# VH-VL binders against Regulator of G protein signaling 22 (RGS22), part 7

Target 1, 129 residues: Regulator of G protein signaling 22 (RGS22), of Homo sapiens (Human) (q8ne09r852to980)
Amino acid sequence: KFSDLLNNKLEFEHFRQFLETHSSSMDLMCWTDIEQFRRITYRDRNQRKAKSIYIKNKYLNKKYFFGPNSPASLYQQNQVMHLSGGWGKILHEQLDAPVLVEIQKHVQNRLENVWLPLFLASEQFAARQ
Below, E stands for the ipSAE of ESMFold2; O stands for the ipSAE of OpenDDE; V2 stands for 0.75 times the mean of E and O plus 0.25 times the DockQ between their complexes.

## First folded at step 1 (VH-VL)

Design Ma2 (framework fv_modakafusp; at its last look DockQ between E and O 0.03; V2 from the best seeds 0.00; counts 0 for: pae E 10.1 > 2, placed apart)
Fold by ESMFold2, look of step 2:
Structure Ma2 (fold): chain C 129 residues (1-129), chain A 119 residues (1-119), chain B 107 residues (1-107)
Amino acid sequence: as target 1 above (129 residues)
Amino acid sequence: EVQLVQSGAEVKKPGATVKISCKVSGYTFTDYYMNWVQQAPGKGLEWMGWVDPEDGETDVAEKFQGRVTITADTSTDTAYMELSSLRSEDTAVYYCARGFYDYSPFDYWGQGTTVTVSS
Amino acid sequence: DIQMTQSPSSLSASVGDRVTITCKASQSISSYLNWYQQKPGKAPKLLIYAASSLQSGVPSRFSGSGSGTDFTFTISSLQPEDIATYYCQQSYSTPYTFGGGTKVEIK
């Protein structure tokens, strides 16, 4: 169902606005930034590295992914830490694509299982149908 | 390479104040919390408090409140711990230790600063 | 404050032995428990974080397990260079508290 929303630009913008009114924009921003990373060709090595570092700095911190409001459980956070090679690599290096894909999986799960159902049940969505 | 380099050993009399520095290199100082840990001779480790160098926010363990001040100077990439009204039981090695959020481990430590309080 | 009870306070084992150290929290700390090694005259060194995650550059003979209140640190095959004092530490809430330490010696 999240994939259906991605193919409808008007409803996607409504979903984005819904998340803003619920102070929950971080999940969609994180998902989108990782999706953009995945679309950068491997040949553009400098651009991929810059995007990976940007994603790390913006999302892999105490205010989001490694904090109490993370889309991931503590177990899942630990798995991401292990995939990345530990805090030394996370803090000093870019994240490899498999690590970013794992993060995106947890973020997408919360978008699909928490935010999407609330959006589809919202009065704003119902009014447009 | 991440390094935390602390100031040298201090010998103080009771009632004096000590201020220990911890200069960092190899990473962006404002991206991480700096913690301070006390280890009395032959004893275990005790957390004293932290500072967030980005905005100067700090937290201090109840045992040390009123006597300890933890600060950061972003112009020199240096954290400080100041302990006042020194007592003989403050004789210890003091460590600075880096963390990145409230739940994180301390992944890099300074070499330690020995403070001796004697009359 | 969360008290961390570490056992034993000391142990003596032979090279190649499996060494086990336990740490109990006075209340649940989820999995926010870390393990450090400290050799005489040196700063502590992080070995294990988040109960079971191995820090970069740490040999695989070190491991950790547990959640909630009961945690275990294991050296699968003790080496001469592992002689040290080991500390657990909760990072769940301030004040961050350490266990009393376990001194590991070769018999």
Scores: ipSAE 0.007, ipTM 0.569, lowest interface PAE 10.1, mean pLDDT 87
Fold by ESMFold2-Fast, scan of step 1:
Structure Ma2 (fold): chain C 129 residues (1-129), chain A 119 residues (1-119), chain B 107 residues (1-107)
Amino acid sequence: as target 1 above (129 residues)
Amino acid sequence: EVQLVQSGAEVKKPGATVKISCKVSGYTFTDYYMNWVQQAPGKGLEWMGWVDPEDGETDVAEKFQGRVTITADTSTDTAYMELSSLRSEDTAVYYCARGFYDYSPFDYWGQGTTVTVSS
Amino acid sequence: DIQMTQSPSSLSASVGDRVTITCKASQSISSYLNWYQQKPGKAPKLLIYAASSLQSGVPSRFSGSGSGTDFTFTISSLQPEDIATYYCQQSYSTPYTFGGGTKVEIK
């Protein structure tokens, strides 16, 4: 169901607006930025490095992924930290694709199991065209 | 390269106030909490408190409440720990140490500042 | 406050020996337990975080285990450069608290 939403541009835009209305856009932004990273070819090392650093700086901090409103549990945050090579590496090294994929999994889980059901039950969804 | 550089040794009389600085480089100052830890001669480590440089919020251990003030200056990437009403028992090495979030370890430490309180 | 009880307070061992230090929390701290090494005149250095995760650049002879209230730190084969005081620390809640330390000396 979530995959259906991702393949429908109009439905995706309605979902984005719903999340923005509820001040809950960080999950979708994080998911989208990681998806963009995954689509960059391995040949474009400069673009991949820049995107990885951008994602790290924007999301892997106490304001989102390691904060009280994180999509990941404390246990899952520690697993991501371990996979990343520890706290020092998270801020000073380029993140590998497997780390970003793991983060995207946690973000997608909350989008799919919390926000999507709320969207589908909303007046905003019923009024869409 | 992450560095936390503390101010030099201080010698104070009982009743005085000491203010120690911790200047950071090599990372974004506002992304980490800055913790302060006291170590009396021949003794273990005791957490004093932390500051969040992003908003200036602090958490201070009960033992030090009323005597310690922890602050951060984002224009100079420097954290400060001010301890007032000094007693001989405050003679110690004071460390700054960064923490990434509430449950993280302290991965980088300053070199320490020795404070001696004597008459 | 969470009390951290560390044992032993000191030990003497030979190069190549297995060294074990224990740390007990007065209440459950899940796996939020860190281990630090402090050499004379130096700041503490992080060795292990989240009870069992080895900090980058730290030799594999250092390891940690445990969860809840009981934790263990092990040096599988003691080296001369390992002479230091070792501290556990809970990072589960403020005030963060440290164990009393274990001084490791070579015989």
Scores: ipSAE 0.012, ipTM 0.650, lowest interface PAE 8.4, mean pLDDT 87
Fold by OpenDDE, look of step 2:
Order: structure tokens, then sequence, then C-alpha cells
Structure Ma2 (fold): chain C 129 residues (1-129), chain A 119 residues (1-119), chain B 107 residues (1-107)
């Protein structure tokens, strides 16, 4: 059903608004940024690098992905850290595509299993049906 | 708290250029588009264009094409609107307004900047 | 470009009255219609988005309806603080366009 939101700009806006009112916009932002990264062709190496670094700096820190309110469990965080080649690489290098995809999976999981059900159960959503 | 704070009033001569700023706080600047809206005295609202601060991409209304430049400085979280070849008809209040994407509403607005063009 | 025709251009009503403003788009804009309130000397404020969704923090006396080309904005019970000019706006496609505005005054 998350895919349904992606295909409906209006519902996507409703969902975004919903998340914002719950101070939980970061998941959708992270998912969206990674999705944008995925749309960059392999030929655009510089663009991919820039976007990867942007995503790394914005989300792969103690304020979000490695923070207490992470969409990933501690175990999953460690998996991502190891997948990325360790903290040294995370701090100094761009993230590989598989790492970003893995992060996106965790983010999507929280969006789908936590926020989307709440959104669908909201009075606002019901009122539009 | 989301805030959009614009630069102060401007008085310009015809033919001059004005550049007004919109500094944001309370959210990540690059996560939202920044729109600019013109409002002539006693008149309605007119969309001028937007910038995506993340990559600098812009879309500008045909009416202002060639005269308006919308930019974003991510180092200072500030959007800019530059209008050149000013004419009396450009006398107006100019607003910056945040939009999440190109289909979304403008949920936060700057306080407006008055630009007066007179000889 | 999509033209937005808003009516009436002005109205005067009493406190507690129901106020209705209409907005017509020159072509279908689905539900990408927003309503703003602008008080004198102030910036516009978003009230309704997606034709009928109330923006957070906005009083429930404000509402919107419609889809396609015909839209309606309603104040169920006009309050003194509602003196303002109201604008519809389509966000369906650029250039984004606004209605001409409706100045709402109290008798």
Amino acid sequence: as target 1 above (129 residues)
Amino acid sequence: EVQLVQSGAEVKKPGATVKISCKVSGYTFTDYYMNWVQQAPGKGLEWMGWVDPEDGETDVAEKFQGRVTITADTSTDTAYMELSSLRSEDTAVYYCARGFYDYSPFDYWGQGTTVTVSS
Amino acid sequence: DIQMTQSPSSLSASVGDRVTITCKASQSISSYLNWYQQKPGKAPKLLIYAASSLQSGVPSRFSGSGSGTDFTFTISSLQPEDIATYYCQQSYSTPYTFGGGTKVEIK
C-alpha cells in the first residue's frame, strides 16, 4: 500500500502532512532521497557520488539512522555499518548503492508497518473515503 | 518552528535590479522548494517561480522569464529572488513561500518584502 | 495556463453567517486546489489543501469541497477575526495560478 501512496500525489501529500504533524518526516525524506539516488544513471558518477554523500551526511548519523529513534534496530544498524565497510569508510567515503538500498529497506519498513497503518486509521483518511 | 524571514523594503529606480532574500529556519532548507509570489498593491497573488535548493533547479513563470533569477544558498539557508529591468508595474510585495514539491501547497510564507519602483 | 475564476470578488456578512466562496478552474485540476487566508498587511496563510483537507491548526469552521473544475470554500460561522481576503490556488501544474481573491468583511 505504500506503493499506492507513491502513485497518488494527493495521498502522498496527505501522508507527508500526517508525518509532519507527528514530527516524523525524516523517514519519508530519507526514503525519497534514496529513491532519487536510485534514479541517477550509473553514467553520472559525480552526481551519484554527490547524492550518496548528501544522504550519508544527512541520515547516517546519530541524529537519525544511528540515533535512538532510528528506523533500524541496533542489530540492523550494525549490519549497515559493516555492509558499508565500517565506520572509517562511512566517515570518509561515499556509500555504495547496496548500502543505500539496505537503509531504504529499513526506512520503508517503518513507513509501511508503523506510520502507514496509523495514517490509514486516522480520522482524516476516513473522511476522504 | 518553521520561519521564513525576508529582507527589508526596497526602493528602486526604473531599470534597476532588486534582490531580496528569504532566510529559513526550523527545517532543512534543501528538503523543500522555495516559491516566490508577487502581489501588487491592492491586487491578487501571482506565482513567479520556485527553486529547488538541493540542486538549484528552477521553474519561472513566463511573465517573469528573462528578468527574474531565483537562487538558493544552502550555506546560509537563504533563497533569493532577483528582478531586473524594474518597472513601475513591479511595485509590489514579494513573498517567499515554502512548498514540499511541485504539487504541494505553500504551507509557510515569509512576511513579505515591499519593492517600490519610482522615478 | 490554468485560469482560476473566483467569486464573489467581495462580500459582507454578519458574525455567525455562513460564507461561501467558489473557485472555477479552466480545466480539471483534480483536487490540487488550495485555499489561503490573507489578513490586511499580512502574508497569506494556508487554510485548506487538496480541495478539502484542513491545514493543521486551522479552525474547523473552515472547509473546502469540490474536484475537477468547481470548488467551494466555506466558513460555517463567520467570526470577526476572519476579516481577510481569501484566495484559491491550483497546484496542479506550473505556472501555479491563484483566483482573483474574495474580500470578506463583516457588517
Scores: ipSAE 0.028, ipTM 0.707, lowest interface PAE 4.0, mean pLDDT 92
ESMFold2 (binder alone), look of step 2: mean pLDDT 94; pTM 0.959

Design Ma3 (framework fv_modakafusp)
Fold by ESMFold2-Fast, scan of step 1:
Structure Ma3 (fold): chain C 129 residues (1-129), chain A 119 residues (1-119), chain B 107 residues (1-107)
Amino acid sequence: as target 1 above (129 residues)
Amino acid sequence: EVQLVQSGAEVKKPGATVKISCKVSGYTFTDYYMNWVQQAPGKGLEWMGWVDPEDGETDVAEKFQGRVTITADTSTDTAYMELSSLRSEDTAVYYCATEWGYYDSFDYWGQGTTVTVSS
Amino acid sequence: DIQMTQSPSSLSASVGDRVTITCKASQSISSYLNWYQQKPGKAPKLLIYAASSLQSGVPSRFSGSGSGTDFTFTISSLQPEDIATYYCQQSYSTPYTFGGGTKVEIK
């Protein structure tokens, strides 16, 4: 189960290393950065704003989320665009939690349905002791 | 106020190299890609490449690979485009332009630098 | 590479006329389409981004529509200062590509 892996520190590190050796760590990095954003208290407005701008610049571009190797379909990419407050609001470089949660869902889907099965079937997983 | 200021016009002979600068002010240079665009006389716009000033990563159009070098100097907030082995068909106006927002629009442009290649 | 086909290449219209320019992508680019205005001797200026969003400070007579592969740019009531060449551009993937341009003249 993906949630079990995320809550086990050793298994999480084995999965992270597996993705690194396959040059495919962007999904886990994106998931982790959004998870960190979600843990920032609402009182730390400056930290939340800085983290959301970091996530936007790092992942919400053609290098990743809106590119050919995106975890989201074109339909889902368009949904994220609209959730960003429509076309004009994205210029403010501020992303609300609902937008980031939606992105994280798409990233988690590929982690659970593509990368986790590959990890569990790998020699790296078998040899992880 | 965001401004992109380019270096002045150049006249070069075939085979020479030209290096054009684009000085940035009014925003954080490392936050946005800097693109370069060529426009031959009476012709349309053609993308040449971009540089990410934060890490120096570049992407260059195939037509210009091997002849163009795009760089950024974060100490002076200046991007550069160097074009070597100049030919008469390189005679053009060259623009720098920074891309913004999720849709990667070219929100701000330099004024252009005219390069004339003649024997 | 994504090819951008823009039409017409030129047009002449009267002040107050509705002007329409079309741009077609060779593959889906979602809403990653921008429209620029270029006046003689000047750098291009962004008018529309994300296919339909009006850039700040741009007059409301300019508009854009479409998604996927087919896009339209409209000037609802042409003014003398609108004499320019207009370009569409896809920013979906590199290499970024521009349409061939549409020269708009007043008759």
Scores: ipSAE 0.000, ipTM 0.537, lowest interface PAE 14.4, mean pLDDT 84

Design Ma4 (framework fv_modakafusp)
Fold by ESMFold2-Fast, scan of step 1:
Structure Ma4 (fold): chain C 129 residues (1-129), chain A 122 residues (1-122), chain B 107 residues (1-107)
Amino acid sequence: as target 1 above (129 residues)
Amino acid sequence: EVQLVQSGAEVKKPGATVKISCKVSGYTFTDYYMNWVQQAPGKGLEWMGWVDPEDGETDVAEKFQGRVTITADTSTDTAYMELSSLRSEDTAVYYCARDLYYGSGSWYFDYWGQGTTVTVSS
Amino acid sequence: DIQMTQSPSSLSASVGDRVTITCKASQSISSYLNWYQQKPGKAPKLLIYAASSLQSGVPSRFSGSGSGTDFTFTISSLQPEDIATYYCQQSYSTPYTFGGGTKVEIK
């Protein structure tokens, strides 16, 4: 279960290393950065803004979320863009929490349904102490 | 305003190499892909490939693989397309075109260079 | 590769006429279809993106429709400045492919 893996630091690290070996670390990195954003208190407006801009610049671009290897389908990419207020707002403004939560859902879906089953069936998982 | 300005016409012999430039202004060069399109005389448009100026990643159409090198120089905001082992069939106008992602996830070429004529003759 | 079949290859019409060009993809491309205008001696210009979205600054007489494999481009009232070759292009996947073009001339 993905939630079980998230609560075990050693298993999480093994999963991270497995993804890194397969050049697929972006999904877990994106999920983790959004999770960190969600843990910032609502009263720390400057910290939340800085983190959302970081996430936008790192992931909401043609090399990841809006690119060929996106965790989201073309339809889902379009929905995220519209939820963000359009392409101009994605480029120039901070992202609201609902947008980041929606992105995280798509990332988590691929982690749970593609990468976690591959990890559990892998030699790397079997060889972990 | 956005501008893509290409280098001037070239005349080359078969077997030579040509390198065409596309200098951009009016926008952040690394925010957009740069595409190259070939148009032979009296013929239609044929996509050759793209470069991502931010990291130099490229995608090149199979027809041109091995002969085309597409690069970008962020210090001068200039994209390049180099075509080697030139043949008479490479006589064409070559265009650079900027790629913009918008709305439905559709990529489209919203700004084009003026074109560079390359003539390959013996 | 996705093949784009465009028809007709050429047409002649009178000023004020409705002009229709069609484009067919060899596989579904959803709405990732663009239309470009190329006037003699000039670079192509984007008119329509995402099958039906009019590019800013482009006259409203130009329109596009369709999804999946079958697409249509229409000029509702042909003007003299519309003499050009029109190309469809799929932007669903690389290699990006263009239709063969439709040369529009005024009779």
Scores: ipSAE 0.000, ipTM 0.555, lowest interface PAE 12.2, mean pLDDT 85

Design Ma5 (framework fv_modakafusp)
Fold by ESMFold2-Fast, scan of step 1:
Structure Ma5 (fold): chain C 129 residues (1-129), chain A 123 residues (1-123), chain B 107 residues (1-107)
Amino acid sequence: as target 1 above (129 residues)
Amino acid sequence: EVQLVQSGAEVKKPGATVKISCKVSGYTFTDYYMNWVQQAPGKGLEWMGWVDPEDGETDVAEKFQGRVTITADTSTDTAYMELSSLRSEDTAVYYCATYSFDWLTYYYGMDVWGQGTTVTVSS
Amino acid sequence: DIQMTQSPSSLSASVGDRVTITCKASQSISSYLNWYQQKPGKAPKLLIYAASSLQSGVPSRFSGSGSGTDFTFTISSLQPEDIATYYCQQSYSTPYTFGGGTKVEIK
């Protein structure tokens, strides 16, 4: 289901609009920014570093990933902190690709198990044609 | 096409030094760590270390510290593993290994391997 | 160092059988677990990365599952060409460590 959504640009846009309407677009934004990072070719090291720093500054803070509305449980947040070398490194260092992939898994889990079922059952989805 | 081509088999006496090469083609050498893995006859796989070809930084497993030197030459796109003070226990196949695409690098799954270099240490 | 305990060390099964191999890490490694196949005289081949992701070109009969400390590798229907030694490997932290290997043979 989620992978089907990702392969259809129109359906993906309807899902994005649904999330925006419900003031819950941060999960999809985070997932998309990490996906863009993953699509940057290994040859573009400077662009990968810049994107990693952008993602860290936007999502790896107390207002999202380490906050009350985090897609990750407190246990999972601690796992990500350990992958990053601890709290000090998360605040001041560039994030490695493995850390970003782990974050994306937690974000995708909430998208697939909370938001996608709500979207598919919504009137917005029924009216999407 | 990503390829790792290793140097040929070596026969050495105890106490000697062996230097194995791993020539890279088909990708940007400086983008990924180059790993070295040892496999003794009839035994499993053992990670020895890696080198970052971009800056020459290395990480070497404790068992091999002091005897192993891992280097990279960016002018020839070649990685090297040098093992000194050879003992009969060093008789093994040595592999270089790296990553073919960015998604695998995220989890450090080594999907590109050299063919292996057999090193025999005998009197 | 993270220790990887792999079981069993060897198994014999018939063509078409379901084969299961397990791997246990001495501490949590999240999903940083890879599975390799090695045939005699050949370099290892990556089959599964990130605990459950199938490497491109690898048959769908191979699968992986698990996270944290306990991982499973499965061949749903064993084929003659699957005779090999299989290794798990953690890539969570250096030194990277491999399981002891499981030799799969046809009886």
Scores: ipSAE 0.000, ipTM 0.542, lowest interface PAE 15.5, mean pLDDT 84

Design Ma6 (framework fv_modakafusp)
Fold by ESMFold2-Fast, scan of step 1:
Structure Ma6 (fold): chain C 129 residues (1-129), chain A 120 residues (1-120), chain B 107 residues (1-107)
Amino acid sequence: as target 1 above (129 residues)
Amino acid sequence: EVQLVQSGAEVKKPGATVKISCKVSGYTFTDYYMNWVQQAPGKGLEWMGWVDPEDGETDVAEKFQGRVTITADTSTDTAYMELSSLRSEDTAVYYCARSEYLWTYAFDIWGQGTTVTVSS
Amino acid sequence: DIQMTQSPSSLSASVGDRVTITCKASQSISSYLNWYQQKPGKAPKLLIYAASSLQSGVPSRFSGSGSGTDFTFTISSLQPEDIATYYCQQSYSTPYTFGGGTKVEIK
């Protein structure tokens, strides 16, 4: 189960190493950065804003979320654009929390349905003991 | 008003080099890729490459690698396509076209085209 | 490279007819398919992006559908000003590739 893996530090580390071996660590990095954002208290407005801008600049671009290897389909990318208030907000403003949650959902879906099954069937998982 | 304005027609001899410009206005130059497309007389459209004006990164189609150089000058909001070692089969109309990187990479705005004729 | 096969290469139809053009990708391109109209001596014009989204200012008689490998472009009621060559294009991955074009003429 993905939630069990997230709560076990050693298993999480093995999964991270597996993803690095396959040059696919961006999904886990994106998920983790958004999770960190979600844990920032609403009263820490400056930190929340800075983290949102960091996530926007690192992931919401042609190299990842809006690229050909995106975890989201083109339809889902358009939903994120709609939720964000359009491309102008993505290019020129910080992102709202609901946008980041929606992005995290798409990233988690690929982690759960593509990468986790491959990890569990891998030599790295078998050899982890 | 978003506009892409290309330089004028060129007539070149085989072996020469041609450099075409594409000057943009009405939008932030660094927010879009600039693509170059070749269309030979009576033929279809062939993608040559793009440049990212923000960092100068380029991607060039295999057919044109070694002969084409695509650049962007952010001080003048102008993209350039330079094609060297010209052959008669390079006779074509060359288009610049911007593509966004948010949804689709669709070529939503095109230049008017630059005719290049390569003959003796 | 992703190959785009477009059919037919040309067609002739009457004003008011439904015109259908198809485009097939050699591998899945999701919905990263665009349709362009090119009139003689002019630059191409974007009509449809993301397989089915109508570009702003484009008449509603133009539509697109499909996903994955098989795509369709339709003109529901052909008008005289629609005589042009139409191209599909995948923008899923570089090199971006175009279909061979479909020349649409009125009988």
Scores: ipSAE 0.005, ipTM 0.540, lowest interface PAE 13.6, mean pLDDT 85

Design Ma7 (framework fv_modakafusp)
Fold by ESMFold2-Fast, scan of step 1:
Structure Ma7 (fold): chain C 129 residues (1-129), chain A 121 residues (1-121), chain B 107 residues (1-107)
Amino acid sequence: as target 1 above (129 residues)
Amino acid sequence: EVQLVQSGAEVKKPGATVKISCKVSGYTFTDYYMNWVQQAPGKGLEWMGWVDPEDGETDVAEKFQGRVTITADTSTDTAYMELSSLRSEDTAVYYCATGYTYFDSQYFDYWGQGTTVTVSS
Amino acid sequence: DIQMTQSPSSLSASVGDRVTITCKASQSISSYLNWYQQKPGKAPKLLIYAASSLQSGVPSRFSGSGSGTDFTFTISSLQPEDIATYYCQQSYSTPYTFGGGTKVEIK
């Protein structure tokens, strides 16, 4: 279960290494960066703004969330665009927490339903200590 | 200071190949797509294609497919546009252009000065 | 491919006049529309991106509006240095396409 994996540091690291060997680390990195954002208290506005901009620049681009290997379908990508208030908000403003949560859901869905089953069936999982 | 510096003017015969360079400075070359835009004399702007300097992926407009090759050399921070089987209709100013990008969408903050290519028999 | 229809193709106005240029997309492009200024013998310069966002360093007399298929670019008070050809461009999907341009001249 993905929640079980998240609560075990060694299992999480084995999963991260598995994804790296399959050139598929972006999903876990995106999930982790959004999770870190969600843990920043609302009173740390500058830190939340900086993390939001970092996530936006790293993941909401042609190389990941809006690219051919996106965890989201084209329909879901458009939903995120609309939830963001359209293109102008994505380009020039920090992303609101609900937008980041929605992105994280799509990322988590692929991690749970594609990558986790592959990891559990892999030789890397069997060889873990 | 961000700068895009293009190679000098070229005069070619029909059927020849031309290769134009665009050397960048002032930003990380692999962070943004490099685009090429054609402008025929007295005409408007026409997008030709882009290259992603990070991995060499390209997207080329259908009009230019088979004749244009767009490449990037990260060791010299230089992008290239090579156009083959030149015709008189290829006489134009060619610009490299780059800028902020999200998804497959870009706006061109920065442009090269342009390279004039004249094709004459 | 997305077709961009820009109007008018040319206009003449006096210094201080309000100048309006329109651009129409053949399908919805949301707000993925940019406006460029090109002076003779020079490369284009970005003025407006994301339909309505003013590029840093560009005078506030330039503005853009619209979404979907219909877009407007306005110069609130035309200055002599604004004499140029203006182009809209959709960046919603490749191939990126430009409008035909609007040549702005002073009377």
Scores: ipSAE 0.000, ipTM 0.535, lowest interface PAE 15.5, mean pLDDT 85

Design Ma8 (framework fv_modakafusp)
Fold by ESMFold2-Fast, scan of step 1:
Structure Ma8 (fold): chain C 129 residues (1-129), chain A 123 residues (1-123), chain B 107 residues (1-107)
Amino acid sequence: as target 1 above (129 residues)
Amino acid sequence: EVQLVQSGAEVKKPGATVKISCKVSGYTFTDYYMNWVQQAPGKGLEWMGWVDPEDGETDVAEKFQGRVTITADTSTDTAYMELSSLRSEDTAVYYCARVGYEFSSLYYYMDVWGQGTTVTVSS
Amino acid sequence: DIQMTQSPSSLSASVGDRVTITCKASQSISSYLNWYQQKPGKAPKLLIYAASSLQSGVPSRFSGSGSGTDFTFTISSLQPEDIATYYCQQSYSTPYTFGGGTKVEIK
């Protein structure tokens, strides 16, 4: 289970290295950056806004989320675009928390259903001990 | 016309709870944070906290944690501030204020304020 | 928490005078500083945001300057209707904090 991997720091690092050797680190990086955003307290508003801007600039572009290797379907990409425009608070965070959560769901789906099964069947996983 | 209208003055005994409302009109309630500010008689302004009406998330100043509850009701476009275990030191005017921002910047400011609600705590 | 120190606590000046109020932050807040005017018995009114940006509808005699830790608010030619208490406020991080206020009176 993905949640089990997240609770084990050593296994998480092995998974990260597996993804890096397959040039597929963007999903885990995106998931992790959004998770870090979600853990920033509302008391640190400027840190939250800076992190949100960073995430939008790094992932919400044609090289990743709106590109051919996106974790989201074209339909889901259009949903995220409309959710972003529908909130009206984009200038505060570039992306509101609900939009980031929606993006994280799509990223997590590919991590759980594509990359995690490949990792568990890999030589890297077998050799980790 | 953007407007914030607060509920009327309250007189309470020590130990009581007070709940103040702030009804908004003229803008989309969920697009802005709503702040609450306390001003004791003859004193300055003190930030209490804010709520994001879109998801109900709040941030509350340490001084008021455990005693203040800030909420928003999107069905009536009304924000609330509830202060419990009232003390004589809580005698103050309480303001709701909308957080606005400049286009294309991260500059936040309280651009629209309610008229204030006077709360008197006395035995 | 970021502490805001405002000076002076009060001042008296004549109509037409230049009035200057200062505000000091306990740490750098870049340009995340606002100035509010509060007339007796009324809610505060935003005058300046982002240290130096004049809010729409506010008279041009009001201005702000500064960055980092040291900020100044100026009324270039004091008018009778400017009798009020003025507050600085940092919006760099929560909890938002206000200066102690400066009461401006006509002598």
Scores: ipSAE 0.000, ipTM 0.525, lowest interface PAE 16.5, mean pLDDT 84

